# VH-VL binders against Metalloproteinase inhibitor 4 (TIMP4), part 14

Target 1, 195 residues: Metalloproteinase inhibitor 4 (TIMP4), of Bos taurus (Bovine) (o97563)
Amino acid sequence: CSCAPAHPQQHVCHSALAIRAKISSEKVVPASTDPADPQKMIRYEIKQIKMFKGFEKVNDIQYIYTPFDSSLCGVKLEANSQKRYLLTGQILSDGKVFVHLCNYIEPWENLSFLQRESLNHHYHLNCGCQITTCYAVPCTISAPNECLWTDWLLERKLYGYQAQHYVCMKHVDGSCSWYQGRLPLRKEFVDIIQP
Key: E = the ipSAE of ESMFold2; O = the ipSAE of OpenDDE; V2 = 0.75 times the mean of E and O plus 0.25 times the DockQ between their complexes.

## First folded at step 4 (VH-VL)

Design g07 (framework fv_tixagevimab)
Fold by ESMFold2-Fast, scan of step 4:
Structure g07 (fold): chain C 195 residues (1-195), chain A 123 residues (1-123), chain B 109 residues (1-109)
Amino acid sequence: as target 1 above (195 residues)
Amino acid sequence: QMQLVQSGPEVKKPGTSVKVSCKASGFTFTSSAVQWVRQARGQRLEWIGWIVVGSGNTNYAQKFQERVTITRDMSTSTAYMELSSLRSEDTAVYYCAADRFGESHYYYGMDVWGQGTMVTVSS
Amino acid sequence: EIVLTQSPGTLSLSPGERATLSCRASQSVSSDYLAWYQQKPGQAPRLLIYGASSRATGIPDRFSGSGSGTDFTLTISRLEPEDFAVYYCQQYDSSPPYTFGQGTKVEIK
């Protein structure tokens, strides 16, 4: 399984829901009601839900579903533990909550303070911003609502310092720029725009 | 400014139910989450549960799961907490609370509180 | 369930002194979801600190919060007469149950 790189903000913006949950149990289930369909899924029973996105679209979430095989981007979650997960996902046409490896899935303890705050207040409000991954220099904005994502270029990481500590924030005039709370933008981000 | 106003005191017999109301004003109730907390005389605060007003989704503390029901009426901007099978140890002041942003995320803590409703359970 | 233990149970001080209140969690609590409340007799609790260290609106700067993991502290740098009250810490990291500590009473010496 392979996934296109996406910033945590893009995952929240492009997902139907984002929740924090613990996993209480797992069960292998058929992928469809068609008895001729051999495909399997794993159904996880979830507990202790905190919802960041999707509360207006779904009734109480009891289960999430993921492909059985890792080759089909199936996710392995730890059941019956103290571990909390941030889960992003989609709501299928039949109402099932679907999560796979290419969604943003992280142990809660791995998230930075800004990422946790941004799940509550910033990410979904700033989905009008476009985050563009920089792979090489020069890398320049093509629209005023664009933020350049440089973790791959500068750190060769999917989620580097910028993903963990910055939000692409929309201003009143419709333009966007990186925001680190009360801290100014780092110089290295500015230098990429003007190689 | 956001305000929560609760119903008046209740005196109930053991085995009965009580329903406390919490009326919201000064913010968009339909996007808010309302939490319930109680405190017996001289005791600590005890969290009961919350409701996301827009969806009607609820979560309850295990201790209260079988006896508590939290509901809302969107037309009157009012949340309700009903506690059944009352015992003398349920005698307490019951509070409703919400964060100032009125959303289900609860990051900012409970910065808006109702005045409290005294529930006395006695024979 | 995460148990929050506050210490000391009672703190006897005079106006002008510094108060340091501790809250210890039985399990790690994200600092994003630890709050401190002040309660005076006959009143609803008042939020002082959220996210372990952020002051709530209208709270004087003599109140400060710190800590992470399992150990959290509320500090009142210079007690005013109106600060003598009971203080509670709360974790809201895990949905149900959110839990409160047993309280620390700050009383006049």
Scores: ipSAE 0.000, ipTM 0.430, lowest interface PAE 17.3, mean pLDDT 81

Design g08 (framework fv_tixagevimab)
Fold by ESMFold2-Fast, scan of step 4:
Structure g08 (fold): chain C 195 residues (1-195), chain A 122 residues (1-122), chain B 109 residues (1-109)
Amino acid sequence: as target 1 above (195 residues)
Amino acid sequence: QMQLVQSGPEVKKPGTSVKVSCKASGFTFTSSAVQWVRQARGQRLEWIGWIVVGSGDTNYAQKFQERVTITRDMSTSTAYMELSSLRSEDTAVYYCAADSLWSGYYYGMDVWGQGTMVTVSS
Amino acid sequence: EIVLTQSPGTLSLSPGERATLSCRASQSVSSSYLAWYQQKPGQAPRLLIYDASSRATGIPDRFSGSGSGTDFTLTISRLEPEDFAVYYCQQYDSSPPLTFGQGTKVEIK
C-alpha cells in the first residue's frame, strides 16, 4: 500500500469524518457476511471523545474498521491503552466507519496547538483552498486559491513545521494564503512561502 | 513508573538568576511538551511557559517572557527553566509537568515533578 | 488571553455531600480543552479531568466534569475524607498562554 502525500487540512477536507478517540479493544472479523470470503478486517472498539467532522451522518461511533493486511492499507492501532488518536476516515454504505493507512491518523499528543485549533475552527471551513506539495525549486503558485506546502522541500518530512503551524485560509476575495496563528514565523519558512 | 524529578531547593539573592532542572524517565521525552508552573505560598498556580521538546519551540506567559528561558537537553532527557533578575515575589515552588507518552494529555499534564522551592531573600 | 474564574472561592461541606465547582471562561474554550486538578497541601497538582469531561486514569468515578463554551463544572458526587483539597481548572485552548483559575477550596464543615 502507498499513499499520496496530503496535508492534514486535505485529509480533514477529503474525509467523511474526523474524531478524537481512544481504542479500547480490537477483534479480527470477517470482511463480509459471505462465509466463502476469506478477507479479514480488524474492528476496533473506540471511546469517542470529540467529533470534528461527520456531525450530519453519525454522532456516537462505537466501532471503526480497517483491512487486516497492510498490503490493503490496513492500519494497526494500539488497543487497551490510554493513547488518544486523531482519526479521519470514510463512512461506508452500510454505515461502518472505515479507516486505512492513507487517512490522517495521529496520536493526539503529536498535534500542535494550531492543529488542535484548526480541527475545530479552520480546516473544514477552508476546504476551497488548494494545497500543493513542493518537491523541488522552483515551486510557484498556479492559481490564486493555492498554498504551497514546503515541508518535504525544507525538512524532508511529510509533516514538518508548516503542517504543524499553518492553515491554508481562504480570503473573502477567493484567494488563499498561509495563516500561522500566534506563533513566531521562521525566517526561512517565510522566505519560501512568500518567495 | 513514569517520573519527572526536579533539582533541589535554591536560596538566591535578589537580582541573581536560578536554573531549575526537570529530568524525565520512564517515557520517550522527545514527543512531549514540558510546562513550567509556579505557586507562591497560599497562592494560585501560575503558568510560566512551555517547550515542545522535539522542536525546541517555546512560549512564555507575557509576565515572564523578558526574564525566563526554557530549554531542554535531549541526550539527558532533561528540561530546564532559568529565571533571571529575581525578586522577593519570585519566592515560590516551581513545578515541571509533562504529558505521558501513553496518556494523550498533551496540554492536560498528567505527570508532575515534585516541585523545587526557590527562595529569594537578602 | 483567556481568564478563568472559579466559584465559589471556598466550599464548606461534610463527607457524603455533593460538591459542585464552577469554572467560567472570559471567552469560549474551543473543543472543551479544559482540565481540572486537585492539590493537597505540600503536594504537586493531580490531574482529575481533561477535555472538560474525560476522567484521567486512576480517578474515582465520583469525579465528573461537564460543560462547554464558557461554563464548566466539576462535580464530586459523594465527598470522601481524602477529597478535601483545592481544585483548579486550566484551559489549553488553541494557543498559549495556558491559564489556570484561582482555585476553589473544598473544606470540612
Scores: ipSAE 0.000, ipTM 0.447, lowest interface PAE 15.8, mean pLDDT 81

## First folded at step 5 (VH-VL; framework fv_tixagevimab)

Design d1 (from t11 with heavy chain Y100I D104S Y107S; at its last look DockQ between E and O 0.02; V2 from the best seeds 0.00; counts 0 for: pae E 8.0 > 2, placed apart)
Fold by ESMFold2, look of step 5:
Structure d1 (fold): chain C 195 residues (1-195), chain A 123 residues (1-123), chain B 109 residues (1-109)
Amino acid sequence: as target 1 above (195 residues)
Amino acid sequence: QMQLVQSGPEVKKPGTSVKVSCKASGFTFTSSAVQWVRQARGQRLEWIGWIVVGSGNTNYAQKFQERVTITRDMSTSTAYMELSSLRSEDTAVYYCAADILTGSHYSYGMDVWGQGTMVTVSS
Amino acid sequence: EIVLTQSPGTLSLSPGERATLSCRASQSVSSSYLAWYQQKPGQAPRLLIYGASSRATGIPDRFSGSGSGTDFTLTISRLEPEDFAVYYCQQYDSSPPLTFGQGTKVEIK
């Protein structure tokens, strides 16, 4: 199983859904209704804690599916625990929620504070930005809406300090740049959030 | 405007240490590498070491490895170089320089240089 | 460690002349990791060329770099009065130490 590298922001932008969930149980199931089809899936029963993306297609997700066979990029998740996951994935033509190893799937505790906050708004709101991986120098943007992803260049790993602590944000002039801070809490947000 | 501003001149006695500061402004400090270079009068530039600011990873020239410590404070956008067990041969101008590795352009060349800090080691 | 040897040590020329500065490495260096700097008296160095041949931002067209392997060249097509300075090559292709050449001084004849 080989995956094209993608920044966490790109994963959220390109996935049909993004949720925070716990895994209740797992079961091996047939991949289709065709009794001659030997393919199998793992069905994970989940308890959805929060949905960040996917509201227009689904309301509440009870099951997710992944290939049983590791050569088809199946994902192993820990069930029967308090372990929480960020799950990203797609919705198949039959309505099943599908995840695999090349999606962005992380234990929730591995996410930085910025990543957890960005899942609420910043990643989704900035999908008009392009994120380009730098593997060697020189590395230069080719368009104003590009941010250069340098974790491989600096740390020789994809999910380094930049991926965990920055968001590629689009400005009013159409350009994009890395941003690390939080937006100030607006007065009207305080009024709405507090019951 | 990208800038590195270093601390002022130091006069030190042999056997003591010196700590030079290097404050960054006008660029993303946490996505840079800060390098330290020195130059004695009439001599070539000599690389001391670097720090990748985000990860905190350091690397030092073998000549300095037992005596130098490079650190940073991301909250103040400041890098530091401390050289211990000073000798008269350590008299030089010490420069910090930043290799800006994020944004729209990356060269690995030292894009931004501090003004230099004269360190004089005398009895 | 990779030793960079620059030649000549001093280059005495008049304004308007072409300057050619050489940097030779003790072993092969990837062009991606070869840089040139200018240092004027009493000032910090200034990046001129990175990646052996790419001009840094704001560097005039009269500066050009070339070369590969062990042999690299900085050329100043027509010297201006502000170009009289010391020039250093640098490599950072290998594990530390990153090294500089000893410099070439370009001075007024």
Scores: ipSAE 0.013, ipTM 0.513, lowest interface PAE 8.0, mean pLDDT 84
Fold by OpenDDE, look of step 5:
Structure d1 (fold): chain C 195 residues (1-195), chain A 123 residues (1-123), chain B 109 residues (1-109)
Amino acid sequence: as target 1 above (195 residues)
Amino acid sequence: QMQLVQSGPEVKKPGTSVKVSCKASGFTFTSSAVQWVRQARGQRLEWIGWIVVGSGNTNYAQKFQERVTITRDMSTSTAYMELSSLRSEDTAVYYCAADILTGSHYSYGMDVWGQGTMVTVSS
Amino acid sequence: EIVLTQSPGTLSLSPGERATLSCRASQSVSSSYLAWYQQKPGQAPRLLIYGASSRATGIPDRFSGSGSGTDFTLTISRLEPEDFAVYYCQQYDSSPPLTFGQGTKVEIK
């Protein structure tokens, strides 16, 4: 499996949906109706708790699909558990919800307070910002609407301090910058109080 | 193909220093971290330290903090480990290993290992 | 530092049998930061599992990883002759040192 690291905000922005859910059951199913296709999928039956993104595309999600093999970025989720997950993913052309290891998928208990709050508003309201992953120094912005993400560079962790405690916010002039802590729910308030 | 190629075997006297090189190819070196691990004959893997290539930041095991220096040259995609004040107990195979992080790959683990460098310390 | 303790020290099995290897951490380790390696005699270690349960590229599906918190398991569903080797776990969760377990030797009965 191969993925490009991304900030949770970027994951939400680039995903068709974001939900909190429990996993009820799992079943191995064919990837397609074509008998010549040997690929298999895992179909998870889920209990949707809350939807943060995707309201206009899907209402209630009953099933999510992932590759059977982890080498193909298949996701292993705990079925028949009270464990709650944040799931992000895409909607396939046939309407199926698809998730894989490259999506932002986390146990709900692993999310910081800011991350949980940001799922409601801050992330999708600021998708006009580009979050760029820093891999080496020097790391500089190429456009004013860009925030530099340094967790990997500084902590060698995918979701370090910036991922857990910062949101990249878009200003009225189109520029973006990192904000920490409790943020106003409405973007226009941020533009008023921030220089 | 992704690979790490290490320098050849070394025979050293006690009290001297050895510097082992580890050249990377086939992957993005600048976004990787390189770990150095050694293994004496018939013994377990022992973590020495690592370097984050992109930043140059290093961390060493406490046992080696006073004797080891890990460096990297991004222009040649080469990592180095220098161990000073060599002792007989430093006789081991030394491995470099790298995690691969590119625009298409992410993993928490040493994806690529060098072939090992035998360092013999004897009087 | 986090100490990883592997068990058993040696596992004697026959080809075709199931192998279960344990790696216990002295502190809780995020599943994202637990890896398993295989080392055959005279060779460098090879990454088998990352993120506690994800197979590295080219690793057969008979290898699987599981676990969370302080308890992690590597399972080989049906041992092949080439699977007899030493297996190590490593954690990346805490600040250095990035500790290894002491290893489990899987040997032929």
Scores: ipSAE 0.701, ipTM 0.855, lowest interface PAE 0.6, mean pLDDT 91
ESMFold2 (binder alone), look of step 5: mean pLDDT 89; pTM 0.914

Design d2 (from t11 with heavy chain S31R Y100I D104S Y107S; at its last look DockQ between E and O 0.03; V2 from the best seeds 0.00; counts 0 for: pae E 8.4 > 2, placed apart)
Fold by OpenDDE, look of step 6:
Structure d2 (fold): chain C 195 residues (1-195), chain A 123 residues (1-123), chain B 109 residues (1-109)
Amino acid sequence: as target 1 above (195 residues)
Amino acid sequence: QMQLVQSGPEVKKPGTSVKVSCKASGFTFTRSAVQWVRQARGQRLEWIGWIVVGSGNTNYAQKFQERVTITRDMSTSTAYMELSSLRSEDTAVYYCAADILTGSHYSYGMDVWGQGTMVTVSS
Amino acid sequence: EIVLTQSPGTLSLSPGERATLSCRASQSVSSSYLAWYQQKPGQAPRLLIYGASSRATGIPDRFSGSGSGTDFTLTISRLEPEDFAVYYCQQYDSSPPLTFGQGTKVEIK
């Protein structure tokens, strides 16, 4: 399993759905109805708490599916727990909701206030912006509609201070820039080259 | 194969400086961070500092802040640690280690370690 | 800085036995930023567990990590002869220094 790091906003934009849910139970199921297919999946029964994205595609999600093996990007979730997750994923052709390790999946308690709020509005309203991961200096935007994500560069964390407290907002002129939430970014983590 | 190859052993006099190199291969060096850790004989691992390769930003343990300099050369995929004002207590094996973005999920840990460089400080 | 305290200092066990190692943090550490390393005599450390519970590449399933907050555990379900080594925990949650625990030596009884 290989995935490119992406900002939570980008994950939400590229996902068919985003929900907050508890995991009720898990069951290993065949990946297909074909007896010749040895692949297995884990089917999680979930209790959907809230849907942030995907209203037009699915209403109440009862089951989500993931590959059985982690090598195939299978996700292990805690069943029979009060733990809440933010789940992002795709909808398969057969209508099944599918999640894997490349999706943004995070315990709800780990999300910042801004991230929680942004799931309702800010993220999906600004999908016209491209968030580019900075790996090295110099790191510059290639287009006005880009925001540079520097958490990896500055904190060596995928979801550092910037991901937790900033949203890439699209302006009327089509350009994008980081919007600061209620908390300012620490000086050492502020990228002065951000538009 | 991902690996870090360090320079050979060093024997130094007190008050002098030592510079250890750590050459990376088999992974994207520019996306990594390199930590330096030392270990005296029979002792615990001691964190010295690290450098974020892509930015060149460094941070050092308070103990070494005035004596250590960590650098990197992206063109040669090599990290360096220079320790000055050497004293007998600096005698140890010095390791470099790098975190690697494997592509699936970032493993918050040092995925690759150098073989270690023995630095002996004696009169 | 966050201080990691490992216990016990030495664990004497026989092959086939279960080993339980503790790493306690002076303050809460996100599970995402807790790693375990194995170091054999004369060798460099090797990443064993990351994210408190994820095995690094090539690590046997007899190794498992668990815990949250301030208490983390490394478990070796059935000790193999090659498992006798020193184990260190390290945290990445706070700003540097990225501190190590003092280590637990798993030795053969």
Scores: ipSAE 0.703, ipTM 0.855, lowest interface PAE 0.6, mean pLDDT 92
Fold by ESMFold2, look of step 5:
Structure d2 (fold): chain C 195 residues (1-195), chain A 123 residues (1-123), chain B 109 residues (1-109)
Amino acid sequence: as target 1 above (195 residues)
Amino acid sequence: QMQLVQSGPEVKKPGTSVKVSCKASGFTFTRSAVQWVRQARGQRLEWIGWIVVGSGNTNYAQKFQERVTITRDMSTSTAYMELSSLRSEDTAVYYCAADILTGSHYSYGMDVWGQGTMVTVSS
Amino acid sequence: EIVLTQSPGTLSLSPGERATLSCRASQSVSSSYLAWYQQKPGQAPRLLIYGASSRATGIPDRFSGSGSGTDFTLTISRLEPEDFAVYYCQQYDSSPPLTFGQGTKVEIK
């Protein structure tokens, strides 16, 4: 299983849905109706607590699916538990909700206050912004709607302080910059790594 | 074929310094971070520090903060760890390991390890 | 810094038996940043499990990881002769330092 790095905001923007849910049970099921197809999936029965994105396709989700085989990016979730998860995923052509290891899936308790607020009010509304991963210095913006994601360079982390405490916000002039949720939005947050 | 190849064994006198090299191949070095870990005989693994290759940004365990320097040379795809003011307690195997952030699932685990470099500090 | 305490210090077991190794953290650790390593004498550590429960490339399915918060477990469902080694847990949830547990030695009874 291979995943491109993506900021939590990018995950929400690029996923068909984002929900907070508990996992009630699990069941191994065939991946398709083709009896010659040996592929298996895990079907998780969920109790949806809140939907942040996906309203136009579904209202309440009962089941999610993931590959059984971890080599095909199957994800393990704790079933029969009061543990709450943030789940992002896609809706397949047959209507199944599909999740895997490359989605943004976190225990709800692991999300910062800003991330929880941004799921409600910010991430989905700012998908016109581009978030660009910085791999090396210099790292500079190439477009006005670009925010530079610097957690790797500063902390050697995929989801570091910036991912947990900033949202890339679109302004009326079409530009984007990082907003911490308790300071006024400023364009100086556009590039927090010196060239 | 991702690999890290370290320099050979060192025998050093107390009070001197040692510099261990770690040459990378088979992955994009500039998109990686290199960590250093040591292990004395019969002891646990001990984290020394890391360098993010693309920025040169380092972080050191407080125990080593005043004696360790981690560097890299991007032209040779090589990271270095230098430990100064050596003591007999510094006798250990020193490992480098790499984390890679390019087109792959980032695991937060060190999947690529060097073979280790034995450093012996003799009195 | 976060202290990881592994238990037991030594497991003496026979091939075919189930091994259960515990790692307890001094404060809560996100499962995303918890890893397990195997080390045999004279060798570098080998990554077994990352993200508390995901197997690294080439690791057989008899190895599994679980846990959250402060309590994490590595399970070897049926010990093979090559599984007798020292096992370490490792975390990176706090900003540095990264820390390792003291290890659990799994040896032949």
Scores: ipSAE 0.548, ipTM 0.777, lowest interface PAE 1.7, mean pLDDT 86
ESMFold2 (binder alone), look of step 5: mean pLDDT 89; pTM 0.910
OpenDDE, look of step 5: ipSAE 0.667; ipTM 0.857
ESMFold2, look of step 6: ipSAE 0.013; ipTM 0.449
ESMFold2 (binder alone), look of step 6: mean pLDDT 89; pTM 0.912

Design d3 (from t11 with heavy chain S31Y D99E L101F D104S H105R Y107S; at its last look DockQ between E and O 0.04; V2 from the best seeds 0.00; counts 0 for: pae O 8.9 > 2, placed apart)
Fold by OpenDDE, look of step 5:
Structure d3 (fold): chain C 195 residues (1-195), chain A 123 residues (1-123), chain B 109 residues (1-109)
Amino acid sequence: as target 1 above (195 residues)
Amino acid sequence: QMQLVQSGPEVKKPGTSVKVSCKASGFTFTYSAVQWVRQARGQRLEWIGWIVVGSGNTNYAQKFQERVTITRDMSTSTAYMELSSLRSEDTAVYYCAAEYFTGSRYSYGMDVWGQGTMVTVSS
Amino acid sequence: EIVLTQSPGTLSLSPGERATLSCRASQSVSSSYLAWYQQKPGQAPRLLIYGASSRATGIPDRFSGSGSGTDFTLTISRLEPEDFAVYYCQQYDSSPPLTFGQGTKVEIK
């Protein structure tokens, strides 16, 4: 399984949903009702804690589906634990929530304060910005609404300093630039993050 | 150009309600908080309440807690302040003001103001 | 509730003079949450200073803010004719209400 690196903001923007959840249980299920289809999926039963994106499409999510095989980008989550995850994914045509390794899936405790905060508003409200991954030098913007993501280039990390501490914000004039989470926001503008 | 445009002047009878609108443009409304402030003639600014647009959370001064309702419509970028059980003492110019995020900076202050709405309460 | 007391109530000065306005808080206020506003007759207030010492966009250099804790100051280095107005401070540090000072009127001597 190969995935194109993407900034967490891009992951949220390209996903149909983003939720914080615990994984209650897992079950191997057929991918289809066709007996001739040997494909298997893992169905995770989840306890949704909070929905950051997708509330217009789906309400309370009870199950999420992922390929059984890692070769098909199947995700292994820890079931029957108190571990909380940020889950991003897609909604299939049949209404099933689908997640795979290329989605932004992260233990909640690993998220930075800015990332947690940005899930509420900053990410999905700035999807008009393009975040371009820099793979080589030179790396330059092609449009004013573009931010350059250099974590891989500079740190060889998928989620480096920019992923953890920056949001690509759209200005009134339509241009975009990195916002660093060092600027304090008034607490009233920060949604309550459940512990 | 950021601006807030308020609804026109109101003349009300005691005991009635008034709802003033405040339409925002030129900034990201969702990242803003809208405050309502009033000022009687020759008097100081008086804080009424505010709404955090993104969350919809409101807070009101205790004086107005039972009579004021602040709302917002994100689709029209408009904030509203409704004051009920009007009294003669409520006669004042009512201002909406917004704090907003520009994309790189957040201003801790009401950096854009409406033109004000005169509300007159008289029998 | 944090009470902001401004002084003096009225400041009578001539153009070209230095104006010093005080805003005292009943308890400590973070500098990040102190703002100054100017209001001219018949107009809405406008933001002058935010974060106690940062000038809002378009505000002339002659305006400056300083202070911390309970004592904050707005300074107009050289008064211009258009600077004669009422000035208010406001704090954001405590839970609502976001209280204003009672204002200082800067008038022509």
Scores: ipSAE 0.013, ipTM 0.568, lowest interface PAE 8.9, mean pLDDT 89
Fold by ESMFold2, look of step 5:
Structure d3 (fold): chain C 195 residues (1-195), chain A 123 residues (1-123), chain B 109 residues (1-109)
Amino acid sequence: as target 1 above (195 residues)
Amino acid sequence: QMQLVQSGPEVKKPGTSVKVSCKASGFTFTYSAVQWVRQARGQRLEWIGWIVVGSGNTNYAQKFQERVTITRDMSTSTAYMELSSLRSEDTAVYYCAAEYFTGSRYSYGMDVWGQGTMVTVSS
Amino acid sequence: EIVLTQSPGTLSLSPGERATLSCRASQSVSSSYLAWYQQKPGQAPRLLIYGASSRATGIPDRFSGSGSGTDFTLTISRLEPEDFAVYYCQQYDSSPPLTFGQGTKVEIK
C-alpha cells in the first residue's frame, strides 16, 4: 500500500467527510453484491460523536467500510472500546462511507489542541490554499497562495510540528501563510470540555 | 538583524560541568532549530546535537549522548547546552547555530552562528 | 557515519584566480543535505552554499556549488582579497550525526 503524503489540512480538504467516532463492532462482509467477486471488506459499526465535514451528504453515520486486505490499504481500528478516532474518508457511489490507510485517521488523543480547533472550521474553510511538500532544497513558494510543508526537511518525519500546530490560512488579499496558536472556540462548542 | 549571542568564556576543572547559553534575536525562535558545534584548536568542526525549538525535540551525536543536555527557554529565546564529566579533550570553542523557516522559504544549514564560547578544561 | 574528505588541504592562489575545492563523501549524500561554509581566522563559520548548489542570503555570484552522489565542488570564479579563508563542506543526509570535512585553506600565494 502506497500513499502520497499530505498535510492534515489537505486530507480534510480532499475528504468528503471528517468525524470523531468510536468503533462499536466489526464484521467481514463481501465487497460487492457480485457472488463471483471474492473481495472482502471490514464493516465497522460506529458511534458518531461529532461531524466536522460532510453535513450536506450524510447526517449520522452508522457504518464505515475498509478493505479487508491490508495490501489494498485496509485499516484496522480497535472495536468495542472507549478509543475515539478522527476519521476522514469518502462516500462511494452506493452511499457507503469508505476509509483506508491513505486517509487521515488518528486516535483523537494524538491530535494537538490546534488540530482539534481547526477541524471545526479552519481546515475546510482554507482549502483555497495550496500546501506543497518540501522533500528537498531548494524549496520556495511559486504562488502567493502556497504554504511550504517542511516537517520532513526539519524533523525527518511527515507528521511533525508543522502538521500538528499550523494551519495554512488565506488572507483577504488572496495570499496564504502558516498560522499557529490557540484559536477561540466557536460559541456552539463552548460547553465541550476536552481532557 | 539576525543574531545569536553566547555566554562568556569558561575555565573548568575535569569532572565538572559547563552550561553555555545562546540567546536569539532578529528571527522567530519557534521556527528554528538550534545546533551546537565545537572546534578544538587546529581541528575540524564537530557536531554535538540540536533542538527543534518549537517541539523541544533533541538529538545528540553518539559521542556526547551520555554527557550532553540541550534545552531551550521560549520566554527568553535562549538555547542551552550543558556538557558534564568534562575532560581535557573537551577544551574547544563551542558554537551555537540556527536553521530557520520564514514562512515563504526554508533556510537549510546553519545560517546564523553565535560568536563562540571558549571552554578550557585544565587541572 | 559519513566521512567527508576535502582536497586539496591548502590551495595557494593569487587574487583574480579561479579556485576549485573538492569534497568527497564516503557514501552517497543527497544534494539537499550538502552545504559549504567559509571560516576566517577568529570568526564563526559562515554559510555559503546549501543544497549543494544554492547560494545563501547575501553570498556573491562568484561562489558556486555543484556535484551529487559522492563528489561535490565549490568554485570561486575570481578570488577577491576577502575570500582567503578556510572552507568546509558539511552533510546531514544520515542524521545524526552531521559531519564536516577537514577544511581547505585558501591562502595568498
Scores: ipSAE 0.012, ipTM 0.570, lowest interface PAE 8.2, mean pLDDT 84
ESMFold2 (binder alone), look of step 5: mean pLDDT 88; pTM 0.904

